# Ledger of designs, part 2: VHH binders against q99177

Target 1, 341 residues: q99177
Amino acid sequence: MKRGESQAPDAIFGQSRAFALSDSSVNPDVIEYLKSVRQEALRTNAISIKNHMNLQKRTRHKSSMYDDEDEGALKRHAISPSLIRLQRNVEIWVRWFNSVKATVLTNAYEFTGYEDETLDLLLLFLKNYLEDMPSKCTTVEKIISVLNQHSFPEKAEEKEENLQIDEEWAKNILVRLEKTKIDSVEDVKKVITEGDKHELVGYNQWFQYLINNEPQHTTFHEKITSKQLWVLIKYMSNTWIKEIHKKGRHYRRLQDWLFYILVHTPERVTAEYTSILRDLGKKCLELIQKKPVEAHENKITLPKEMAELNVEIPAAVENMTITELTVSVIAVNYGQKDLIE

## First folded at step 6 (VHH)

Design d1
Fold by OpenDDE, last read:
Structure d1 (fold): chain B 341 residues (1-341), chain A 123 residues (1-123)
Amino acid sequence: as target 1 above (341 residues)
Amino acid sequence: QLQLQESGPGLVKPSETLSLTCTVSGGSISSDSYYWGWIRQPPGKGLEWIGHIYYSGRTYYNPSLENRVTISVDTSKNQFSLKLSSVTAADTAVYYCARQGIDESYWKPFDYRGQGTLVTVSS
């Protein structure tokens, strides 16, 4: 187990390389990418590297040779059982994840709208939801009135029950409807079909969106920008991952989102983005280490859309947590193996 | 314009090895920005990812098929190939070769794929 030589901060990346690029365990694709980035950085920032190397020469303060042989016991930092678990399973887990990722991407579909029949069922669901509301404002009453003018197909009620529509969907739609002038059922259909094109800004808005909406592949393409993806990763790292790990109130939904975030994170990322991922990995590792291995009761679950694609969780992955998966993916796919070594 | 074309036998006997080749034109397989992969669609089922290969020769396989699948690349011919051993009726499908982008802000679906070739496993 070659002790990851704490390499001096790479002046180019501003971060100490936790692993030698020559490590056979590092994804060669990542290595090549990093080489290319380094080369580009050297080309563009050749001037800045010269200045940083000159500054490190000056502060060689003469720390005096005090010989104190303090036999400080090589506290063989006993590798935590959790870390051992990660080391043993990381390859299998990441392989599985990559397979799932590929499968999801292979089956990615573009939302082309609802079929008329489906739309009718959605309208019916919405109608029923609104009618069942304990308090109705004038806007809600108006919407109900409009929906009552619509002729629903025969046996629509029976079919609606088969549509596992979340009430949260209706709530979200209602918010949009309240912001729109509704004069006809066609206006309602339009609101349902056009989706929410509003850009979410800030932690609270994103949090509310995540907990109230199931993640879908199309959401990442239609609603989430590249920059926003990284904002979400930061939020995940700073706050949501703790809730997931502790099985907080919204841990399942947040877990589903984290899974999709990982799926939609590109393989090749800038040094800056790598740093963000690394931070997430570190936080995951910290959480894993704090929780006894026996307490890993938070088994990974698949988001609904993935389950519908017949993605399976094999026995080797069944006891894996999303937190473990996250650090594993970051360690292997993004060349951060030092996190688990 | 990038084009991918599958070639190989349309009929394979049980227990034999299915072999397909994808010829890429209008672009280089030696790009570091893409994976080159195989997907299939059994009759009445969804698309299944088989695996893909990087220009360096690094391969990624579906774990369910890993023991039977070999993907190779020939940069000189601008081709990559699929071998699937010990085939059964369950391997009957339309097979597609496809390209997957790596460097984009988002992982995108396969942006280019071939027309597909039906491979039937039958005695």
Scores: ipSAE 0.258, ipTM 0.701, lowest interface PAE 2.6, mean pLDDT 81
Fold by ESMFold2, look of step 6:
Structure d1 (fold): chain B 341 residues (1-341), chain A 123 residues (1-123)
Amino acid sequence: as target 1 above (341 residues)
Amino acid sequence: QLQLQESGPGLVKPSETLSLTCTVSGGSISSDSYYWGWIRQPPGKGLEWIGHIYYSGRTYYNPSLENRVTISVDTSKNQFSLKLSSVTAADTAVYYCARQGIDESYWKPFDYRGQGTLVTVSS
């Protein structure tokens, strides 16, 4: 099925081509299951949007917001148009978000390791690449020696000869192998499977990582720990949400990351973590009220992985910003509804 | 059907205050979904946004004009008004009153506007 197919992560060259060739044998029942989940998500969105539209037409609004006032100046309180917009749309927006979250969490690729056949192909390609190097240091010769001890099936050799694997993948693997003690084929397999496991520490390393990488579901499984997720939420609250709102240099990429952070924030959280989310929600509300966004600017867009899963932005959501989504999700899904009352 | 109609003098002397009123019919100005505003088009030039007002009284003005502009609303008459003080010949333009949805750009032309009224600043 053409529209239902997804690509392997771009961060690992060679893996995409090898995985794509092995995917031609993917069980048809898995493909049919993924189509069924997508159709149920689309049907749920259509029903929810229709029901919310009818309710929204009859919903009463509540608000208690105050502007800062000059000393000694008295003004009658006025309801912010931005707050009215949130109150009118919050249920539709959150329902759509919950549908997207379910789609990502159930259908997005999660790397759990290579099948043995795929791993054999990668090992054989690496071996052939190293053997073809014009000059081999002692470390390369040791790695070749280790790989020679591995028994490759005849089928792997035939498939490897027909593969078009990028030599840049092999170069990257070699760099990581040189930093690891290699005594067996299992050590090489570990390096291939684990990818870049360097722990990111501090604001600058995380910022550089985010601006240089698209968010993906598998990243929240294999690289970002639960503790690090909350560090990222604090960075969003303190710094990045302002950058997103003012359309700074990296605002589109940071929007995509905020969307994925919301998707992967746990459903049930402690009072301490709820307070962190509330701080982010308050910051979002302050930004929305101080400088209302221009129409058709900062509209939410789908990260690449979501688009590949055939997630769509319905008309009722089309003009929402990520800042508006963020406060809406925090208000509804985390019991902070007073933010938008 | 929504109708916006500008009214006011077509000739204003330099240094005086230009005053225009927009009467809204076929809809309520007290809607929580819209801003009500003014735009103008000087001869041979593009549209220039002047400002807009929410029915509760909150205003936002073009920074280049904000020290001379006052926009007000009278919900009981279903009207809103523009005052532009200290006019010069550069303020000669076709003036439009307009409506904009709250989820639209505050800097772009509005989604509905009147036919416009020419205001000439001349001795």
Scores: ipSAE 0.000, ipTM 0.089, lowest interface PAE 23.0, mean pLDDT 72
Fold by ESMFold2, fold request of step 23:
Structure d1 (fold): chain B 341 residues (1-341), chain A 123 residues (1-123)
Amino acid sequence: as target 1 above (341 residues)
Amino acid sequence: QLQLQESGPGLVKPSETLSLTCTVSGGSISSDSYYWGWIRQPPGKGLEWIGHIYYSGRTYYNPSLENRVTISVDTSKNQFSLKLSSVTAADTAVYYCARQGIDESYWKPFDYRGQGTLVTVSS
């Protein structure tokens, strides 16, 4: 007799909206097919509701028996050791996090463009790479012609040979140059200086980018817009935090990204954005309370850039997980302390 | 209200190219929040994702079909299209165009779908 509709599965597609479209334009065979799919979805919902009701009856019976037991003992059994650990450590963990955040935001490298000398060396490397290509299309020959007009410093060849530039860089620059109208050296300089901004859209492209690239402070200024940051937080809440918690295939990389997302989340946010963070915090708390006996195995590690900045993990935080850090930061820094009380 | 309408030939000969167009009305395909995609369902089988496109032209395809699929967008006509080359009888299916939210945590495949069009591959 208890509520069961919350267990109904969502349709794979927006079936209800699609069926609101005019039927006059629809092929009869498609109508018959859609009717059969709708019937399958209705049967699935009915089965889910039935199973939920059966489970709920079994749970009610056990709960009735527990109502006669010692109230204090039940509260102690209901309080997760993980929650108690969180409550006792949250202030120390957040203080450490705030120190790390300050270190990253103050001291981490932030790319603002190349100095002229460095830019000249990059141009020379690109020119040499293009000149050495076995076959050159007219676009490549035009780029070489433009680069030949640039006046390189007298010792640029010596410095270019000492500079360790990967040919992969040159290949990537060429791809972007081929997509751009090149009339002068300044056009080439712009392509070299500008990062690959605004190409990444959607879950799959961001997931592939994250698993193939370590997080860096400069990425949050060159690649990730403020709007995209909140998209990534939603991906964390809905999917990636679960992968991190269960130590899925990419969990180490994803936790590094979550750490950096927390560092770069603005301190003053709207109520709407606070609600997004609260959802992530609630998910983290749910996962922490479902921990297996060995949940301490997934302790936080420092992303490479933070380690290079001499950030250290003190004894007080050495066994903290990123999931515990995330809910702690949301609770304390974003006014959501009721999550952990 | 957003509306998606598939159009194109309902019969395609084997080895030829299947070509479909989706016209979007009641909304703009030039949105930074959505992919525009194609799915199909062969008779008696489950749904199969074909691919999607962002309005700037960037695509991602089902790996099993990627060597035969091209999806394109025409923002001036508020349309996107599908070409599937070298078709066989196995490509007979109901084809749907659809909108997919970028912000979904996993492939919730689509929040809007067209009415679908049956494409039969036969001589």
Scores: ipSAE 0.000, ipTM 0.134, lowest interface PAE 19.2, mean pLDDT 73
Fold by ESMFold2, fold request of step 23:
Order: structure tokens, then C-alpha cells, then sequence
Structure d1 (fold): chain B 341 residues (1-341), chain A 123 residues (1-123)
């Protein structure tokens, strides 16, 4: 459809828009959603995850008791067909991956935080709630002092009067603020915008979560923090990549998670984080060379969310395994090409 | 308040070059905290990332477009630009400029984008 010359609409000038699927101003029902996610995580953590943690701890110890002789060292004197396959295909595979990553990250819904106006409104509501409390401890008084330093625009005060904010939200935010060191308004903003993350701790809790849930882009920002992402990468390197490569009990689910972990790994990475990725790449290469995998059964599959975005697996990559993709991405995108030489 | 405004011709002939400029106001593009990017949405399709630029001039492009795309920045004018060469009807889309935060720990989504400008490629 042709659209002729147009003048900019006056009604939308001056408004900021987050790049999100909704493209709408944040309102108080987002606050209710964040409360319900926290409540759900608390219930499951106390009952179900604890029981499965005990079983998974026993399984992890049993798996580590077996003596795995490194027969790959004896075979490394001969050139591996799998290494030749990597060398021939790495550029095509990584180029495809980078296109998939770009598609997922530009189209996937993600909570990006509140618009500045909405955030000012939430801060003002919180400040008024705390000031009206009958009895205030020193922590509450410190938070009020910090909020008093923030400059609120007059439009925020008018809109706060019109916005229906759940007082249970304020109570829940206060609980989180009391657990956090608060020195500035930015610390308060961080607590408000991060929402309630699931407090999964340790290998068994994470394993049970991953095998019972499909990866989604929103899960990586609403449930999995950036610190937890790197914990998951370490679990992949130490344990899960071997299970994926051997087609263990949950290998397809773990492969989907590894794919999403690679998608969400930052483009700029410190030397410490690069070392973590390199360890994963070394493990992938060892597995590929020691026990070559028949491609028909281990070919990469798309997680459901990617298929819904019309991501497709072209013929050039249809027989690639996730283990091969992982070492390829680490080698090319993170400057570790010596792994595959 | 930060504002991004696309400008450029709304009609481009096949085989020519599409050229758009994004003017940033209410903030500076000279920041080590942000990428400045271009996104498009063909009719009836989802958003497609075209590429982004760091204010020093470092560019990152969608591999499917990289042989036809050039993004540049002019920090003195607080502007960045898109050129897409050899266009066809498949390049008809609403084009947006956008800001994207940089975080070493996780990907941040685009947090601001312009109103968008329709560019039609027709013979």
C-alpha cells in the first residue's frame, strides 16, 4: 500500500516507546503479574523442588563415580573426520546462528522496564505509602530519605492520583527493599524493575526447572538473571553437554536450553566470561572427537518459540548437532578459533 | 525526553538505494552505554533487525542484509543513518530507528524507537 507524504502526528511526539511487542505504556496490572509470578515460585520451591533436589543430588554423585578413561587422547594423534567437518562448516553454521539470534532477539517479547513517566509514578506511590506508615524503622526512614532526593515532575503527581496501584504491591516492594542495600534512588528503581525472580539455588533445583519447562525469551529475563545465566553455562560445561551429546534421558530439552543460552550470551564478554565459554567449547570438542554422533538422531531441532517466529533450519545446517554449533559459536563469535584450527 | 525521528524519502525505485536518517533529541548518541539501530517491519510480517552502530563507528549487521547495508553515525549532528542498496519490492517496510542498551551480562532489548516511516519500493 502506498503511503504519501505525511506530517508527523502531533499526538505521539514527545512520547517514548520501549521496543517491546506491546508498545504500550506500563500500567498497574503488570505489577499484579509480577506478584503472581513471585507467589507461584515460592509455592513450588518449598514443596516440589526440595523433594526433587534430594533425588537429583544422589543421581549426580552416582554419575560422577564412574571412571571415564580419556581414550580421546589416544585418538587425537589421528585426524578426526568430525574435526574436518567442523572446519568445513563453521562459517556457514555460525552465520545461520547469528541470523537466528538476530531474529529471536528483535521479535521476542521482553519486559524492558517501565517508561520513565510510569517509573516516576511508581516511585511516588511507594514514597507516599512509606510516609503514611504508622511506625517506621530506620530502614524505612532511609528509603524515604533516598526517595526525597528524587525530583518528581508535576505530571507524575497528577497521574499518581489517577492510577490505581495495589497497596499489596507496595508491601511486597518494601520486603524486597529491606533485603537490599539501598544507597540511591537508582537502587530503588532496580528493585522495582527487576521483578520477582525465582530463587533457584544449586544444581538439582536448576536441573528440575529446566527439564520441566520449555525455554522462552521472556523466561531469560523474568526468571533467569544474568548471574544465573553464567551458572547455567558452567553446569552445561561440567555435566549437561555430555548428557546432550550421549542422548541421555532429557537431551532434547537440555539442547533447547543450550540453544537459548547461546542466543542470550552477550556479544561483549569479559576475559573471565570468555574463559567460561572456552571451557564449554573444549568440552564440546572433546565429546565430538571421542564419540562421533550419528547425525540423523542428534540433528539440532528448533525450540517451539523459534518455530513460531518462522525460523527454519536450512539444508546447509540440517544435520548439525547442538554440540557442533556450540563449539562453532564459541570459536568464531568469541575469538576462540584455535579450538577448531 | 528522548526522541528518535526517522526522515527520508517514502518512495524508492527498484535497484536504487534506500536512505534514511534518524535524528536523536533529548539525549546524546555519544554514549558508551548504547547501540543505535535500524529495524524494519514488512507488511504482515514481524520485525526484522537490520543492524546497529556504536558511536565510535563500529557496526554490526544482520547477516542476511550485510552485503547491501551501511549504517553510519554523525555525532556532531546527533544523527545516524541507514543506506540499503539495490532495493527490491521485498524491501518495502516500515523502518524504525531505535536505541539498545549494552550490558555485558545479558542482552537488553531496544528501549526506544521512532514512530516509523513507511518506505515503498515500486516500479
Amino acid sequence: as target 1 above (341 residues)
Amino acid sequence: QLQLQESGPGLVKPSETLSLTCTVSGGSISSDSYYWGWIRQPPGKGLEWIGHIYYSGRTYYNPSLENRVTISVDTSKNQFSLKLSSVTAADTAVYYCARQGIDESYWKPFDYRGQGTLVTVSS
Scores: ipSAE 0.000, ipTM 0.373, lowest interface PAE 11.1, mean pLDDT 72

Design d1
Fold by OpenDDE, last read:
Structure d1 (fold): chain B 341 residues (1-341), chain A 123 residues (1-123)
Amino acid sequence: as target 1 above (341 residues)
Amino acid sequence: QLQLQESGPGLVKPSETLSLTCTVSGGSISSDSYYWGWIRQPPGKGLEWIGHIYYSGRTYYNPSLENRVTISVDTSKNQFSLKLSSVTAADTAVYYCARQGIDESYWKPFDYRGQGTLVTVSS
């Protein structure tokens, strides 16, 4: 059993190369892309080093008297206050995030499905939702009839109110139920628990899904494949992160999804995936720099399921935005520190 | 088959140090694909992550416990250990050692954990 030679971590990406770039099986386009990313990373680092060297040179030259030379406004690219903030807080934020991530994942081990109680609450919610529908088709009536045969626990109604289930969830479940032969409550339970086997394809479908569904830990295991995760990250990078930052119509939901995406992003990723994350990080950084630090109006909120885990938000994290968190996590956890330096 | 087994005292006095060891069999701790960690469940409460360690010795701790927690790894024995100092009644819990996948290929929600060991803090 050949001991896989632990390849030294890539100096630029801070991670072990998952594959040899020289391997003929590697897509040349990917290689070129990675080269470009490396070049950009080097450029960014070079700029950072130059800025640091220029700062050191300026501290020494306060002493020399010499007069006239051309104020070529070394535009002291004043490190943006936002960047300074990131640099100061990145360790604390990432530490907190890692803790949250670990907590979420730890608690996920017990989740072999909905607890019977939770499932009952979901059924109750669904029942109430369907009963409140202004028009009921034959299928809906049948489902209601089936649900009426179920014995709900005492005080389930009180608990249901606390569960704050999204109506969109019920809508989505209904769509699935309509496609399934429902003869018993067990069939309904099965539809709720088996997850949507439908592979979402394309930006629009994913967008609609994210907007209409609250992210859950189980979603990432039951519905979202590894490949799909990265598709979502790309969409986040290209479009959704802007909406989050601008507090668009669906910014809260998208923020929650982004948080879960970060939690469910593997710690060890290929160079290709690192590049995708880096792009997301860059976009986050750009957005952060466009808004003054004082405008951090979007305090980070935990997704509902995470909040139920009694995860505390410390004072040092209270003013952090999801965008700041994202770039911080990418910078530290995925060896892209040059983004914030 | 990978097995994790917790070992240590089931009773610890207040202010003392809780010490547990996890013995891993059927797999190597020296794998670069996993964190090895500790979690606990106090009576009537949810699971709490304590911390984990990489085979290199890099540790990650719950910030709430960071000052009291030390996790170590002994690759020669295929073991990793937990020390929790200055224990109080609040530290009474079932303690589990667990493996966490790091690699995408091992990024599974259900990774291996021990059966757990009850540690009671009592005078």
Scores: ipSAE 0.302, ipTM 0.725, lowest interface PAE 2.2, mean pLDDT 80
Fold by OpenDDE, fold request of step 23:
Structure d1 (fold): chain B 341 residues (1-341), chain A 123 residues (1-123)
Amino acid sequence: as target 1 above (341 residues)
Amino acid sequence: QLQLQESGPGLVKPSETLSLTCTVSGGSISSDSYYWGWIRQPPGKGLEWIGHIYYSGRTYYNPSLENRVTISVDTSKNQFSLKLSSVTAADTAVYYCARQGIDESYWKPFDYRGQGTLVTVSS
């Protein structure tokens, strides 16, 4: 039972280094990514490792004095049965999930919007349109600059001329671009691909949408932006996961949404987003520990669309809850193994 | 422009090993932003994920096929390959190689795929 050294949250990531990145149970790709992110964070925040070592040396106040021998009985906090269950099954569950995720994403390909070639042509059209504008604001100049950095395919200009794209499209896109922080061509691509997403704003609107709509792969392309995905994850963490766990009125629908959210969450995420996921994982764990759901009561069900893909549910997964799955996925796929240790 | 092209035999005998190669052009497989994978579509069925590989050589397989599937990468040739052992009629499908973005900035699952190649398992 390796004494969980309560390592102070990593000042860089705001996360506890409770697990060694060298742990063989952690996805190596995640480890490498986290290392890279850490390195980048160290570079960007000029946080000289030297300064943190010096600060830790100072607070060793030798509070030598109070020998009070209070034999406080090391209440060996008996590992919660729920945690034991997680530890035993986490690998199987995550493996299954990853398979499902890959399968779902494979089938979602048909829904990914514009082919890259088409997208490039759209970008080119947009670029040309913006360049031809008689008056350019700073935002437009920035967008043009970003687009100029993009390598367009050979003969794209010839193909663009054949595209029946109207200027009205470009105008509409521009309006959206002006409302979005554009730092890269990828940002522009996102705006183009996300279409006129009526941005659901606020908790109530999202909640109503979720409870009244079945999640679909297309929904995540048509209705949910990358930023909005994280908003949903926050809402899930703060409120909806409790409803799911308690089998509230809309727990089934919310569960389906959570499953889709997990599936559509990128594999590599920034430290900031990792933190958000970690919070969700913590909440899941807390809920599991407080009220161990008798496995029989909240069996995971695949959303309808996923069920149609004939995804097999192994016996080992049949009694898994979405809450358990969530914390497991976060722990393993996003290098937060300390949550379940 | 990124292009993926499948190559290999279109006919494989039962119990033999299906071998396919994907050649990538117009981009490097030595990117940390992508998985390179294989998917298939049996006749009259949906797409099935087979597995994918990271540039480092880390592989991920469909559990249903894990014991029969090997995916490898050759960065020097800008290629990755699929081996599926002990094939049966059930393995008859159009096989596609595909790229999957894994980075948040480039999160576009299976944004590129090949044209596909039909592999028939028949005696």
Scores: ipSAE 0.418, ipTM 0.784, lowest interface PAE 1.5, mean pLDDT 81
Fold by OpenDDE, last read:
Structure d1 (fold): chain B 341 residues (1-341), chain A 123 residues (1-123)
Amino acid sequence: as target 1 above (341 residues)
Amino acid sequence: QLQLQESGPGLVKPSETLSLTCTVSGGSISSDSYYWGWIRQPPGKGLEWIGHIYYSGRTYYNPSLENRVTISVDTSKNQFSLKLSSVTAADTAVYYCARQGIDESYWKPFDYRGQGTLVTVSS
């Protein structure tokens, strides 16, 4: 793999890969180690995600159709071709989606930390990454200095030639390091091993986070609270969905996030939350109706993590857009069928 | 404490039907808060979702297996079962029955799982 290419996240480890494991030049011992960890995780931790989630319990309510007196009710005058398309394909799309959702959740893993050897490797690669930066701020220099004080195992050095760091991972870690007082290698280790505990507040912070971070399954357990999920859905409904549909600058990233948002949306939600979803559905429908031809040019792509799960887009779904999927899921899974009728 | 236990043959011939039963103890399968499902793990591969069933009998299947899979529930026995027809070597796996929570804040993965049972497809 070329240095600088983002690696697909590892669904089993619940994080982006720090190393290019798909490269044939990767040390087989490292691969074996990681596979062993993965295997153990699958056996023991796949169903333990429940305990890691800091989510508020929500009361189960039946999804109901709301007669939104909203003036913007889609004047169903003429059945649009786009609506006909939705009606014809909605069952297939939703079935596929639900399968994917189940697959993702089935393969979920809770990250429990790094072994010392792995952590040392990460530190080494991080050090090298930072040293190779064309421009270094004072903070970066300090981090490098701290890392240079660490005694790396000989084995770690030998592995350096065979492994490559995920630059996206490194960048994300660096951002966290810059926000933390780093006085020792232990501080760096702590930042690596600890999740990002910073609570994002407001539209701008979330937007920046989304565009700069690839969504991962574990992100929704570690970073996004129950309340925040719905905030994101509102932002999606009000602003981001338009960018996705128009293929704006960040449409792919936002699409990936929307996909995961849908995956992590609970099946049973309160009336209040149903209303929020309904709004999103309406917005999607509006966009689809306004520009049906352009919409088809925006075929759905899946988050990188899906490739790790061998999730593919079947022929029956290949021409589907994320907006079409979204409204379909909302219509069927959340009892809002009137949106597509 | 909720317990799930898989039962069935560990060996199935090609083209035959794999049949497994999951017995649930320490909880009721008739709860409206859960799906009851099957997952499997082929050797050296990740977990694969097969499908699940609601207490009402409503089923959800992996599209890749939909034509071969039948899941049923027996509320009187507090059991649910898996049938997978026309098996091949590719169906060799450890099979797990599991419970899917529905009423949680997030649609969570199966929160309880059996110990698993190895089913080998061989002539």
Scores: ipSAE 0.047, ipTM 0.591, lowest interface PAE 3.5, mean pLDDT 80
Fold by ESMFold2, last read:
Structure d1 (fold): chain B 341 residues (1-341), chain A 123 residues (1-123)
Amino acid sequence: as target 1 above (341 residues)
Amino acid sequence: QLQLQESGPGLVKPSETLSLTCTVSGGSISSDSYYWGWIRQPPGKGLEWIGHIYYSGRTYYNPSLENRVTISVDTSKNQFSLKLSSVTAADTAVYYCARQGIDESYWKPFDYRGQGTLVTVSS
């Protein structure tokens, strides 16, 4: 049922367009920032044109002077050796990275072992650990009783017998089991597969978690949500990439985490997420140009999980740093090539 | 129930082209939600991603193999195919076809794969 004849296109078009361009729904600080960025871009371009003209006319007049302004101008015109190194190597580095990413994701997510078979091995190890405890409280006896209801395949018993599984893992699982009502094997399986249900929030909790734990691919689908991945990328951009680049106290651990963050970053992202990656790439480039890293320092090393997948660093890329890899990946895989051109 | 089945010759001579087809049943290959991919496992080694294809024909390949790999899709037969040229003994492996969800937030796991087919490269 239509009762009106004329739509109000002027109201929708005019109001929406004027409102979108300069309306109060946009934070005033953002509007002023955007105006200043635009003005700086115009001023920079005009200054470049003026400097070209002034240099031609004034070069003979000030030929004997060397000061901070001339020193600054020389620095602005020089192409960094580190940037040249990026430009020459970016293709090889990104191709290697993409191969590693493909290997990690196809093996570690889907094929590190059948979920049920791996779970059977873990359940069997836990059962054997609990049965061997010298003193058993009623909770432990209940858990053993529940595990005895589960039928273990002969393959699990053979593989568990040949495994070196960390008893600390079993102790940690028991602590979590004691906090849960356990009535069936499925309850035990849930505790094992879901891990600690406590969500990490805020910079300090994430920093402490990262420095105390090696990255694993399973962390990125069991512990870290998609929103949290982007929070971690922002922490990298704002703080951790500088610590990595200057070889701060935790730089090797943070470098390993950055590598895994890059591996688990989606291949196609929204413009908002692309902007977040671009900020990280800009920071990496600034650090590389301001304080070049020697090739023998801060070489990428592979986390233990990747070494177990037989991933190796070939000679052609052995001297790459994580900072160089990060900007290279952002430039090539996320369409930000102007960062290195 | 979705099913993926690899088919093709189990023996290929060196320097020739390995050719495999994956037949999809119980679902449509023409979906904007999935990539259709190939992975392989050489003897005694881990899995290696070969590449995947979107039903429109857009392909993505493992850079280490891209010069030798072609993946194609035939939506009318509900199939997609792998060709790997100039094979050597290093290409002997169990080859799997697989489905992978598309998500802008993270790399999705493969949620279905075939049983695999052994392809041996031998004179």
Scores: ipSAE 0.005, ipTM 0.380, lowest interface PAE 10.4, mean pLDDT 72

